# VHH binders against Protein SPO16 homolog (SPO16): the designs that were tried, part 3

Target 1, 180 residues: Protein SPO16 homolog (SPO16), of Homo sapiens (Human) (q5vvc0)
Amino acid sequence: MAESGKEKIKWTTTIIISSSLKSYEVATALENRSHKVRYSDSVENGSIIFSLSGVAFLLMDTKECLLSTEEIFLAKIEKFINIHQNSFLVLSAALHGPEEWKLMFRIQQRFLGCNLRILPVHNTVNAINLMCTIAKTTSKPYIDSICYRMITAKAYIIEQSPVWKTLQKIKLNSDSVNPN
Short names: E, the ipSAE of ESMFold2; O, the ipSAE of OpenDDE; V2, 0.75 times the mean of E and O plus 0.25 times the DockQ between their complexes.

## First folded at step 1 (VHH)

Design c3 (framework vhh_7yz9_2; at its last look DockQ between E and O 0.01; V2 from the best seeds 0.00; counts 0 for: pae O 10.9 > 2, unsure alone 60.4 < 65, grease 30.5 > 24.2, SAP .776 > .668, placed apart)
Fold by ESMFold2, look of step 2:
Structure c3 (fold): chain B 180 residues (1-180), chain A 124 residues (1-124)
Amino acid sequence: as target 1 above (180 residues)
Amino acid sequence: QWQLVESGGGLVQAGGSLRLSCTASGFTFSDYAMGWYRQTAGNEREWVAFIYSGGSTTYADSVKGRFTISRDNAKNTVYLQMNSLKPEDTAVYYCARDLYYDFWSGYSEYFDYWGQGTPVTVSS
């Protein structure tokens, strides 16, 4: 507590948050990190936009998606990626088990070839750390960052992961209805 | 080859208690978050409870205050203590390992997602 005022300057930025998130822990935590937070009624519900970094995040809870119809949440994602050129889907779950992976597989297959990057997270802290790391590294457009490259490579090629391929093999052997 | 084996299910009267166990083998148990799901006849599985490797927990609204998840890393076991049971809690209960670590690390030793489960029947 004694030396807090002498520490190095922490990276801060401007963040546009959907008004739908105003009372959520994600919004409060971003304000507590000293970022310049602005709320908007004009952005998609569940959106967090780092305007200076040119990246946008759509937050979705896997429990709500699993209880919802596919038409509804896929349409929301499609609208989001058509508006934002550098978009991420933050897919939160307390546990990323087989059902959560099936959801992620369905989303990835639907948007195969699109510029959508999926970020599975456990909680608010995970989400904030990933979003801020991505936004910080992309705020330096003239220097390629190993952190950004590693995160985006993992998000983009999830369909080639051993876990993903194992899930696909199980689906094929169990005669479940999934794309190939 | 790694496994999750659920046990401790059975028939119990409404208002009673039951303790489920899930014993893990073939992976470093203490590195993983663990969870419980349940499935009623004709429905998809639903999440019940989650415990992080560091011990913090979260619960579905329908079980908050009645169920307690815990872990014993020395025994490679996760538990679900179920109190004040209701007929609505009747289901087959499944244990699951969190796949978050595998996604970000490229760890690939997971291909059996569900065991047989342990059935719980709560009679009125």
Scores: ipSAE 0.013, ipTM 0.374, lowest interface PAE 8.1, mean pLDDT 76
Fold by ESMFold2-Fast, scan of step 1:
Structure c3 (fold): chain B 180 residues (1-180), chain A 124 residues (1-124)
Amino acid sequence: as target 1 above (180 residues)
Amino acid sequence: QWQLVESGGGLVQAGGSLRLSCTASGFTFSDYAMGWYRQTAGNEREWVAFIYSGGSTTYADSVKGRFTISRDNAKNTVYLQMNSLKPEDTAVYYCARDLYYDFWSGYSEYFDYWGQGTPVTVSS
């Protein structure tokens, strides 16, 4: 009888990455995780698409957004969410400054009625791990309760960031809580 | 190689105004975001205002509506117009050049060029 004690294979998938990200740490890290990576000029700059999972991530740098007019980056986000049903905006949140939370607040207000999830990240490693976790879980035909709890816990941890807490305090204060 | 020369600091009464200037040389000024930071004794440097290469501006909440950052690319100069000054604005003000690298490229988001600093004292 042959040894069959290694039946579980590491999760691998197919990822379409915008050619704009080819030289970036995020792209090389995804290649190093043994995924099939394809670069495309046909997708929006900053895009990372997990086609098998049906999820798409748009990477934006807060600093780069402030170099352009608000209407330019909002139009980019709107175009992205209209193309992809399960879209996430991954925003740099390393500045911990007032300009950063104001930008996030403006994006949140503009897309309040849309199914856009904003993921503020403080470093590229956390961003990569979070994207892979979301994609892996979403690729399953049924909800894995453990994976869904993990995604929720990771989202909650991100929501504990100083920038995210500032946004949440503003939203909480707009809703009167009447104690009984 | 590069130089940032600051001017305009001084002593002013509460409610007064000052205009800070910072003239840059040794790099293509129009390609970079420029900012103003301030530092008080015993505290870390805090961001005051940014002006990006495209002309967009951002301000710290503490100075919004009172301070105005502007630039003149022909003169390689960034300005900070400070109005309705408060004693709490007393600090050494620093001009800085931002790194023209984004977060996703793997580079630091810290400023790489700083001026010498110019002291501003606001009496109560």
Scores: ipSAE 0.080, ipTM 0.410, lowest interface PAE 4.5, mean pLDDT 76
Fold by OpenDDE, look of step 2:
Structure c3 (fold): chain B 180 residues (1-180), chain A 124 residues (1-124)
Amino acid sequence: as target 1 above (180 residues)
Amino acid sequence: QWQLVESGGGLVQAGGSLRLSCTASGFTFSDYAMGWYRQTAGNEREWVAFIYSGGSTTYADSVKGRFTISRDNAKNTVYLQMNSLKPEDTAVYYCARDLYYDFWSGYSEYFDYWGQGTPVTVSS
């Protein structure tokens, strides 16, 4: 019996990438994963948007942030999160030492209560994997599948509940007593 | 369409100085970090210096203390002041537009944010 190799349907999506990232490894890597990549000059520099999932990623270099005036990179982040409801800040660093962590905490504190999630990454591959994973899990088909599973599980739990079984028995008995 | 034009290269004696310029057009210059790279025949292009949009600078170890990168946003120009030049500094120097994301840049043959380059020759 030939194990019908379930061809894992490779997840593909449409990705909007800032034109500023066109020459960067991350853009090339995303293109190589058979996604539909579109470049745009109208989106924030350093941004990658997964349109189907509705998630947006702002890529920033930790070193650059550390060297820059705090006001400058914070303003950029603020602008980005005000545009995108589902925002992630991708902070890249070869090493995440005390200074890098300190920066992350500062950023997180600055945007406490905002819809900003910080993703520390060490390399391009790591960044791409995280972004794609997040986008995949937040995609409509995936969410729908999860919701369906949850609803089905809930229904199963309810149907198997002793309370539910008891109520059903009671109802059956009541219907038998009042045939009217 | 954006354009980068390098100038200022030439022949200089060891210990001498040169100032390279790169003039940008076709984009909001002030929003971008700028970098200088150099390449010798048969070798890979190497990073030399970088200036962020905010004005902060970083240098390769090989040029630290000798080279200074600066920018004039009003003129859409980035400069590389090269002092104490050595024969090892002989290369074609390229200006590049970049953002804060040099970490993401791999050696791509498709890198299109480069100027045409200006040759620097340091004679012993």
Scores: ipSAE 0.009, ipTM 0.211, lowest interface PAE 10.9, mean pLDDT 80
ESMFold2 (binder alone), look of step 2: mean pLDDT 76; pTM 0.764

Design c4 (framework vhh_7yz9_2)
Fold by ESMFold2-Fast, scan of step 1:
Structure c4 (fold): chain B 180 residues (1-180), chain A 124 residues (1-124)
Amino acid sequence: as target 1 above (180 residues)
Amino acid sequence: QWQLVESGGGLVQAGGSLRLSCTASGFTFDDYAMGWYRQTAGNEREWVAFIYSGGSTTYADSVKGRFTISRDNAKNTVYLQMNSLKPEDTAVYYCATHEYYYGSGSYFEIFDYWGQGTPVTVSS
């Protein structure tokens, strides 16, 4: 669509990407689209967050999910949706087969009535196009609204809190510690 | 690369005026709230003034009525007009912007971008 093409050329945003994705094509391609990309060790592995739109994506590989226990990947999804109000699960390496459909059905069944939406994708380009379209279409906070100002003020107050600073330090140390 | 460059600091006598400028590059300035902070030796950085992308402003009680924050989106510049300066206004002044993400509960991602600082000395 010409309209979407014009918007994509002119539209830039801020994207928070999990450090786990730094070497992946999806991160490089988002950087190449003139977006401001920030890497974070504080977000769940596979996260891509469009901060100005309030939209969060969790990227998962269908094969990787099928190799793990159901409890492990469902717990990861549950943690993600509890943090991010407007959440999408992006399933990459989508296969046409009963195993893929059973996996998708299990996830939909577990999170029925929750804020999670599922997006099957065939390749990185399709994933990026869908994520950017969703983020761009999602209503941005009205600049100068009470809500935007309150959120900005709360963020500053929380950042300056000794308790918040201590909790962030502990979380980062825990996430970075790998005994192997 | 995000960059904030401050200018306009210097030495001024009590009761005088200074205008600080902060020019931004490497990001979409119009979408971001801009702030001025100051720091004296041995103290935390103190918030002075914010201007939101829509033009609304807020000020610390210590500077209300004396300082005015403004922005020129065409020039990617934020200003701090300081009038009726007092010796206690002596500090290094920093321009800043913040990226934040608000999730559920108390979850926040905050990324701070700071200028190099510009010193202001008010003599009595």
Scores: ipSAE 0.013, ipTM 0.305, lowest interface PAE 8.0, mean pLDDT 74

Design c5 (framework vhh_7yz9_2)
Fold by ESMFold2-Fast, scan of step 1:
Structure c5 (fold): chain B 180 residues (1-180), chain A 124 residues (1-124)
Amino acid sequence: as target 1 above (180 residues)
Amino acid sequence: QWQLVESGGGLVQAGGSLRLSCTASGFTFSSYWMGWYRQTAGNEREWVAFITSGGSTTYADSVKGRFTISRDNAKNTVYLQMNSLKPEDTAVYYCAAEIYDYTTGEYYPEFDYWGQGTPVTVSS
């Protein structure tokens, strides 16, 4: 008499993931949660973007950062926050030891007063749950603002731009969404 | 997994009216822009109308004043009311859920959220 879990997933969203993460557990797990996952080469390596929620996550491993120069990963974080207004740094292994804690503190000090939030995570499941919770709970006031900007931009292109026909054809071209 | 099902197409005389419906399942309908597109044989799909999650509407110049897009979030349904139909409105009409990637600057129909299409023929 076991009941099969008929959980009706009512919240699904579109997630843009850096192609650098395509083979990683985090990407596979998000696909398996019935979210629509799109891969992009145009975003920073380690990016996970919830466009409908207006939030962006940059995944970094603290241990990998400790093996690189500080200026390299700080420049990467700075570039990310300059592109995304509502930014989160998802930092794995940040609480595993004193050197990892010091690194997290250095990042926090470097970006003090910026739009960046730091999220230390222990494993992939924690990271996914936290990202999805943030995206879901922050989406409500942000979605309508994004939609308004999109409608305004679309109307402007149609009414003011001689290139609107070309743009329209590009957006309807099935070849752009078929990787073959 | 995600599905859009269109209905309401058919044969109608010039000057007549049709109402198309598109019912969504498997995704958070209220969070998506919904659009209507149409396609004639040998041509790419052309955009007809958009409606945002908040209910704001935008129309192609060819249909403005004749077509009305609306949505019912409780029924997960988007509608296209077509009035004063012309022979040039003859096409297969498709429903789509839309997404904008603001990071890449791309705006495009969500491919897996395309419906199967419903044919509309306007005779003179």
Scores: ipSAE 0.000, ipTM 0.176, lowest interface PAE 13.5, mean pLDDT 73

Design c6 (framework vhh_7yz9_2)
Fold by ESMFold2-Fast, scan of step 1:
Structure c6 (fold): chain B 180 residues (1-180), chain A 125 residues (1-125)
Amino acid sequence: as target 1 above (180 residues)
Amino acid sequence: QWQLVESGGGLVQAGGSLRLSCTASGFTFSSYAMGWYRQTAGNEREWVAFIYSGGSTTYADSVKGRFTISRDNAKNTVYLQMNSLKPEDTAVYYCARGKYYGSGSYYRPSYFDYWGQGTPVTVSS
């Protein structure tokens, strides 16, 4: 007998990861979580895209930003935002200091009025958990999948009921079910 | 192979000063953030100070106003100037390199790797 909602539903999704991240811990960790991972050279370096939820993440480091001119890293962010409507900047920061504060302030000023959210993270696990939480909560297919499983399990229990089987036997040759 | 070599530790009286040095080799020093950590027996390593590649600095509240971190890119050296030392500053001090940014900054467990051997500092009262 099937049990309704008892088994843990493992959330899996399809993720497009920039080929620039292929050999790095964040990509390996996402692969190890049983997601369907596809690497792409056609996306911006540092991109992780949850295609089913329509959410895109750009991974950058405060040091990477500080090593380049403001124009260069802002242009990279602008290009990313123009391609992806639901954009998040995942900003790696080991220590919160004045340079990280100024960097975040400059980015916010430049993209005021745009749909960009900045997510400061301290480590890979924090980054993965935040990205997965955001993607999962915006994923309509995941919600629909849960609802479908609940409906299917309930229908199976009803159909296996002795009462249901007895009623169907009494209603021989009755078509009481609309196929869709 | 990379190396970090700490020096300048020793015994000092409360209220005194010490300057720690950390000389780096095997990587492009000027491209990396550098930091100082300390560890007392039986405790986890505690962050002390951090200096970005661009020269900006941050400090733990326990040392702010007393310690100054600086760097000399020509000498591949990071310094920790410790003033107004207190007995609670007694620890082994470690030099750390910030993890490589660009591709790879999301490595665990933290964004600092390549610890040196450490230099002991004892502050007597």
Scores: ipSAE 0.000, ipTM 0.144, lowest interface PAE 12.0, mean pLDDT 73

Design c7 (framework vhh_7yz9_2)
Fold by ESMFold2-Fast, scan of step 1:
Structure c7 (fold): chain B 180 residues (1-180), chain A 124 residues (1-124)
Amino acid sequence: as target 1 above (180 residues)
Amino acid sequence: QWQLVESGGGLVQAGGSLRLSCTASGRTFSSYAMGWYRQTAGNEREWVAFITSGGSTTYADSVKGRFTISRDNAKNTVYLQMNSLKPEDTAVYYCAAKIRYYSSGWYKEYFDYWGQGTPVTVSS
């Protein structure tokens, strides 16, 4: 059962997405998959974190970086890689032109030898497929561990609890009102 | 089962130094990210310093340049070297560990294991 069961088991995970990305297609597309998606304002803007896989993605638009101060986005990247051991910078539009490519190369040189991996992507579908593939592949050895199974089982029990679901719905409904 | 035991706290004069140690019991120390938090009277626990399983470090702005976090995986220990101590550094210091599934941010809610705390008092 282990051999066939493991290949037949649908991969599901918990994804923490920065609240800054709620309006973006990437967030909606991840919600449409069978994963648990949670929004957080405590994570860096542009973050998508596969907590059970231990991988974190920082989404940046190369064109927006070219419009901003280099020191600002480099500091953001540095902070991100110091927080997350398995860090990926997802750069949209990185290959659109020579200026965009030069920026990507400059980022690569600045963080050469760091634990940062840079992923240039052409569109949202490519970004999502790449992130999910990396997260699933990175989680495979961990999924087989007792620790991962215990964490997943506990999270599932808590999150699927009728009481927990009811309390969360009540909390969300009451958050729009000024309670005592 | 995981236990975190802090040591090295105490009374020190402003401008002095202290080294805090946190020793973990468990089989997977090297896979955990470790952090130091502190709590002052009337305030929530605030993050001080963090070190990933790979050794990357991050510091709160209030301690940058004065505090250094490090780890020794062979000894299952994380350290906080505190230099140029100020009276405002007076707090109970907590060692915390988190497994890979809560790697985002330094919020206290993301940590799985906590020590009992070690008091640090900086006089004058």
Scores: ipSAE 0.000, ipTM 0.149, lowest interface PAE 13.2, mean pLDDT 74

Design c8 (framework vhh_7yz9_2)
Fold by ESMFold2-Fast, scan of step 1:
Structure c8 (fold): chain B 180 residues (1-180), chain A 126 residues (1-126)
Amino acid sequence: as target 1 above (180 residues)
Amino acid sequence: QWQLVESGGGLVQAGGSLRLSCTASGFTFSSYAMGWYRQTAGNEREWVAFITSGGSTTYADSVKGRFTISRDNAKNTVYLQMNSLKPEDTAVYYCATLEEYIEELYGVRIIYFDYWGQGTPVTVSS
C-alpha cells in the first residue's frame, strides 16, 4: 500500500530487443524509460520481448511489407507466433491507402483464431505506450508461472553444467556493444 | 536506479545463526525472482537459494535443512536465515535478481543475473 502523497517506485522491467531495431526510435525510447534492455541476434528481426511478462511484440511496417511478397511476411509472422504464446503484431500503418487496408485484412484473415493480436499504430509513442501497458498489466500472474519454471530449470543447469555457471557471470547490456 | 543492499553479515561461531537481509530499490521488486549466492577466494560464485515472485523456494544441497530464504514484498526485502553454520559456509554472500529466458519462447536458454549487491562477508569460526 502507498502512503497518501507519496510516489511509488516507477514500473521497470527487462526487455529483449532484436538488434535489427537498435538504430530505431523505439529502442532508444524504451532505454530512456529506465527499462533494462538486452539486444539479441537470436530473436526474429523486429522483436520486442517482455520476458518477465511473457508477452512478445513483432514490429512490422506496412510500407516494407508491401515491398515484399505476401508469403514472406506471413511466414515471418507464423514463425513468430509458433515461438511466442502471447504474441502481438505491432503494425505501423497509415490506414489511408487501400493497399495498407488490404494487407491488414489479409493478416487478420490468415491468423484468425490464432494466439496473435494485431495492434495498428501510427507513431512510436503510441506503440511504446501500448506495449508497456500490455506488459505491465499481464506481469504479475504470468511472472509467477514463468519464474517458477525457469528457477527449477536453472537450478538443474547450475548443478549439471560448469559452462552455464560461467555464462551466468557474464553481464550483457544495451550500453554499446552487441553480445556477439 | 536499480540497487540491492545487503546487511547482516559478520563473525559467528560454528553452530551459530545469522540472518542476511537484502533491500531492493529502483524497480518493481514483487515482480522479480531473487537469489542468494556465495563466493570464497579462488572459487566461482555458488548458488545458495532462490525464491520466486510467488514465494516458491529452491535450495542448494549443501544448505538444505539449515538455510531458509524468504521475502517481504511490502519492505522490498529478501532474507536468508542461516542456522547450524559450519566453517565451510565462510564466504562473501551476494543477493541478485534473476533474468530468465525460456527455450520454447526464445529459441535459446539464457540465464543471467541482472543485478548484484556489493556482497556481505560471513566468517564462521570453529
Scores: ipSAE 0.011, ipTM 0.258, lowest interface PAE 9.4, mean pLDDT 73

Design c9 (framework vhh_7yz9_2)
Fold by ESMFold2-Fast, scan of step 1:
Structure c9 (fold): chain B 180 residues (1-180), chain A 126 residues (1-126)
Amino acid sequence: as target 1 above (180 residues)
Amino acid sequence: QWQLVESGGGLVQAGGSLRLSCTASGFTFSDYAMGWYRQTAGNEREWVAFITSGGSTTYADSVKGRFTISRDNAKNTVYLQMNSLKPEDTAVYYCAVDYWEIELGSGSYTYIYDYWGQGTPVTVSS
């Protein structure tokens, strides 16, 4: 019998994607990462929600925004942030010109003081990597896993040991080093 | 802690039948959709059959008409009745729990943890 050691569990999560994005490269790429993907008609078009992490992303194309009225896309953003407390705007920017910067500035000014973060992205891979990194860092993916419970139980046993309690007492008496 | 235990696999001749069972514990079984998946050597896991919390069923084209998925909420068990087995049905069969219904229009998220059983091997001889 082989010992598997302290193997890391690969991060997997549940992602809710607006049906408007079904068949888009971003949706198929997220499915290919072994996540549970569910499509919804109840969310704003362009939504990607990591429910276990409590974060929501609104994907918008700069080109499409520039073709619509400012009132329309700002109202869409406002509705989104009023529903989702941890909101991110993923802004796809194929153009790196002054119109793109003006658009981002207008959005920032309109939602100044709101808890909205703007993430300019160049392509689908960039968007997926940013969303997954943000979702992963905000999640607690191991709370109910067997490995997490084993780690927690071992830590508790160590903390209750006489050796650990003695080491903590020694640490408290180490005032010879004054951190800056 | 969610647990899924599969059973009922084994060796069977082509044209034969097997019934797989998967008993769940640690969550409210009746609230979740359940699925059966299979994996052959060198291939990714493929979906076989799905049953909703309300009992609606869906099947992969390769097994439609031959396999039947069912559930017994009183026993926290999902079943896969496999009839007219073919050598290409040889695989390790896994049971999995799927999503809860999410009320996203209100910003309400229900936490769901994915859990897979350890699998039960099925070998169909010619």
Scores: ipSAE 0.015, ipTM 0.281, lowest interface PAE 6.8, mean pLDDT 73

Design d1 (framework vhh_7mjh_2)
Fold by ESMFold2-Fast, scan of step 1:
Structure d1 (fold): chain B 180 residues (1-180), chain A 125 residues (1-125)
Amino acid sequence: as target 1 above (180 residues)
Amino acid sequence: EVQLVESGGGLVQPGGSLRLSCAASGFTFSDYAMSWVRQAPGKGLEWIGRIYTSGSTSYNPSLKSLVTISRDNSKNTLYLQMNSLRAEDTATYYCARDELAEIYAELTSGYFDYWGQGTTVTVSS
């Protein structure tokens, strides 16, 4: 029999991806990492959600944002962060030059004091590695748990109370990324 | 080719009981939370309740004492048991796949990605 504990157990999780991304390399690459991937038309376009980790990512192309109306993409971001406690904006650009940094700073200024973290990335591999690292860090207490029943009970409490801050007060989960 | 097919609807007397079934196919049923939703004639959609992958349930507080939701993962089937039926329970009943239950548990609105065709329940003497 093989000696156990000498190698890392491969981390796998469940990921909900917006159907808008199903033709994108990011979706294919997450599927190729043995994660259970689900596509949804009910989530905001560009969404990638790690439900067990309680983290959500909104993927946006910086060039597309620069070509669109600012009010449109800011409203999209605002809607996203109002739904997800631990929300991340993944800004993709082949090169982050002056215009890309100005956009990022405008977004940071608009959402000062909000629970939004911005992740500038250069390519799909960088994006996937960052998202998985963040999700894995926050998910460890839950993925290794034999008590998925407890996660469901916590969800029930949330459903009976619309005030998300109460969840934080009673320590139902590790709400943040664990900012070590 | 996700399919949800409701059955068990029909005419029932006030105060009676009825059990609805929903047969699921085209996906791994045990991986999804499932919900029941109804629509009375000329009214909007009303969420009844959901059952999580763990088997735990959550109900619309207005309906909690009157309904029970259960599932049989070996048969890919969702159930809704209704007791003490009233005239106002006359509606078309839908089962729906609730993939976002763990994220949007506080919201009782239509964040469902697939719905059945519905089965009609008429409560009348």
Scores: ipSAE 0.000, ipTM 0.127, lowest interface PAE 17.4, mean pLDDT 73

Design d10 (framework vhh_7mjh_2)
Fold by ESMFold2-Fast, scan of step 1:
Order: sequence, then C-alpha cells, then structure tokens
Structure d10 (fold): chain B 180 residues (1-180), chain A 126 residues (1-126)
Amino acid sequence: as target 1 above (180 residues)
Amino acid sequence: EVQLVESGGGLVQPGGSLRLSCAASGFTFSSYAMSWVRQAPGKGLEWIGRIYTSGSTSYNPSLKSLVTISRDNSKNTLYLQMNSLRAEDTATYYCARSLAEIYTELYGVKLIFDYWGQGTTVTVSS
C-alpha cells in the first residue's frame, strides 16, 4: 500500500520491446523509468514483454485498425495470443467514438473464450502505468484478485458510459443507431 | 502514373544546410497534402513533417526547430530545408503523398501514405 507514489520502494524490471516501437514515445518512456530494455526483431510488431512477470502486451491503435483490413489485424492478434499465455491487447482511442467502440467489441466477440484481455487506454502515460502495474502485481501473491478487481471496475465504468449504453441498443435485426 | 522524384541529397559537413526537392507528376499536386519521411541506415522510418494544401505545416516535435517544409504548386514541387545538420541526420529522405494523418496517444503522429518517391541520400561527414 505504501508503494503507491512513495519513494521507499522502486520497482524495475527487464522488458523486451519489439524493434518496431524503438522510435516511439512508449519505448523511450519505459527506458526513462530505469527499466532494462532489450529490443528484438524476433517478436511481433507492437509487442512489449515482461518476461520475469510472464505477461505480454500487444499495442494497437483503434483508428489505425479502422483504416486497415480486418483480416490482417485479427490474424496478428490470433498469432500473438497463441505465443503468449498471459496476453493483453493495449488498445488506444477505443473510447473516442461509436465506430471505435464497435471495433473494440468486435475484437472481444472474435476472441471470446480465449485468454486475451483488452485494455483500452487514453494516452502513453496511462498505457505505461497500466502495463507496469499489471506486470508488477503478477509477481505478488493474489495477482488474480488484483487483476480481477481492475478488470471488473473497468467493465463497470464502460457499461455505465452513455456511449456504451447507446451502442448496446443496436440489435442484430436493426443494424442502425437511428430509429428511422 | 503517379510519380515522386526526390533530389538534392549528397555529402554535407556537420553544421551545414541543405535543401531537398521532390518533383511530382501524374496527379493534381495542389489538391494533396505532402510529407517528408527519413530512414537512417539500419533504423526504422521517421516522420519529419507534413504540408497541407493551405500551406500550413505540421512537424515532428523532435525536428521542428531544424527543418522547414514548403511547396510550389506552380512547379508541382515539394521542398525540405534542413539547417544545423548533424551526423545523426544521415539518412535516405523520402517524399510521400499523404492519404491520412492519425494522431495516436501511443505512437504520436502515424501517417498513411499511398505513394512514395525512390528517396535521396544525405550523408553528414564525421
């Protein structure tokens, strides 16, 4: 409890980052946190792996996915989850609008029953803090309880969102948000 | 059909300046936003900046103080002015036609290009 923003305990670890992320802010920020960063061409593009914690993150942007062929990014996600047992999809901009929300839920439905967890994030700092919190907590007893609480709270917030409630009213027999 | 040809690269001394040109053909140049992108040996692509049809510009924050992008629609030509060149600026420089510009929180500015030039190489001596 005392480690929340306290200087008494500093956590550092070894992180494997895809070489595809080397030029991006997320990689530089992790290096600046005094973590031991290793770049690899052998891992999937967009990967950040905390080997000591046994967790892996695949970074994707919702807007980029909407401009891409669905088959391409879904195949990439499937390959990633088949390699990593504790997999997380870090999805940026997923809460920005109706099309982004729909895409996020389409991914959830496609991988329903798989070990994939989806983490919607708003910015680089939020993404890094969330990844580091998950990786750090996986090294502690009762990790399942901690992660479950985080996921449950997130789901509750999403479900109570006015945007989410509006999207939920779109039925299979009515593929339109407009009553007309 | 659509063609982009870069020129003006070469050897330059540290601290020097250089202007690159990109000649466009096969499309209505004045109707498209254009970008410059570079790739250092053994490294990934790095976006430099974009110029809109209005003439307004958007730059990579890391490079904004070192470069200026301009265009001449009467000549169908895009320019990149570079000042205070360093060894780290050694790269192949590409001009590209900008299809879409994506502002992401994880990656910063991510650009979608539909056409690229062959590139022109800039080497800054040790």
Scores: ipSAE 0.000, ipTM 0.191, lowest interface PAE 14.7, mean pLDDT 76

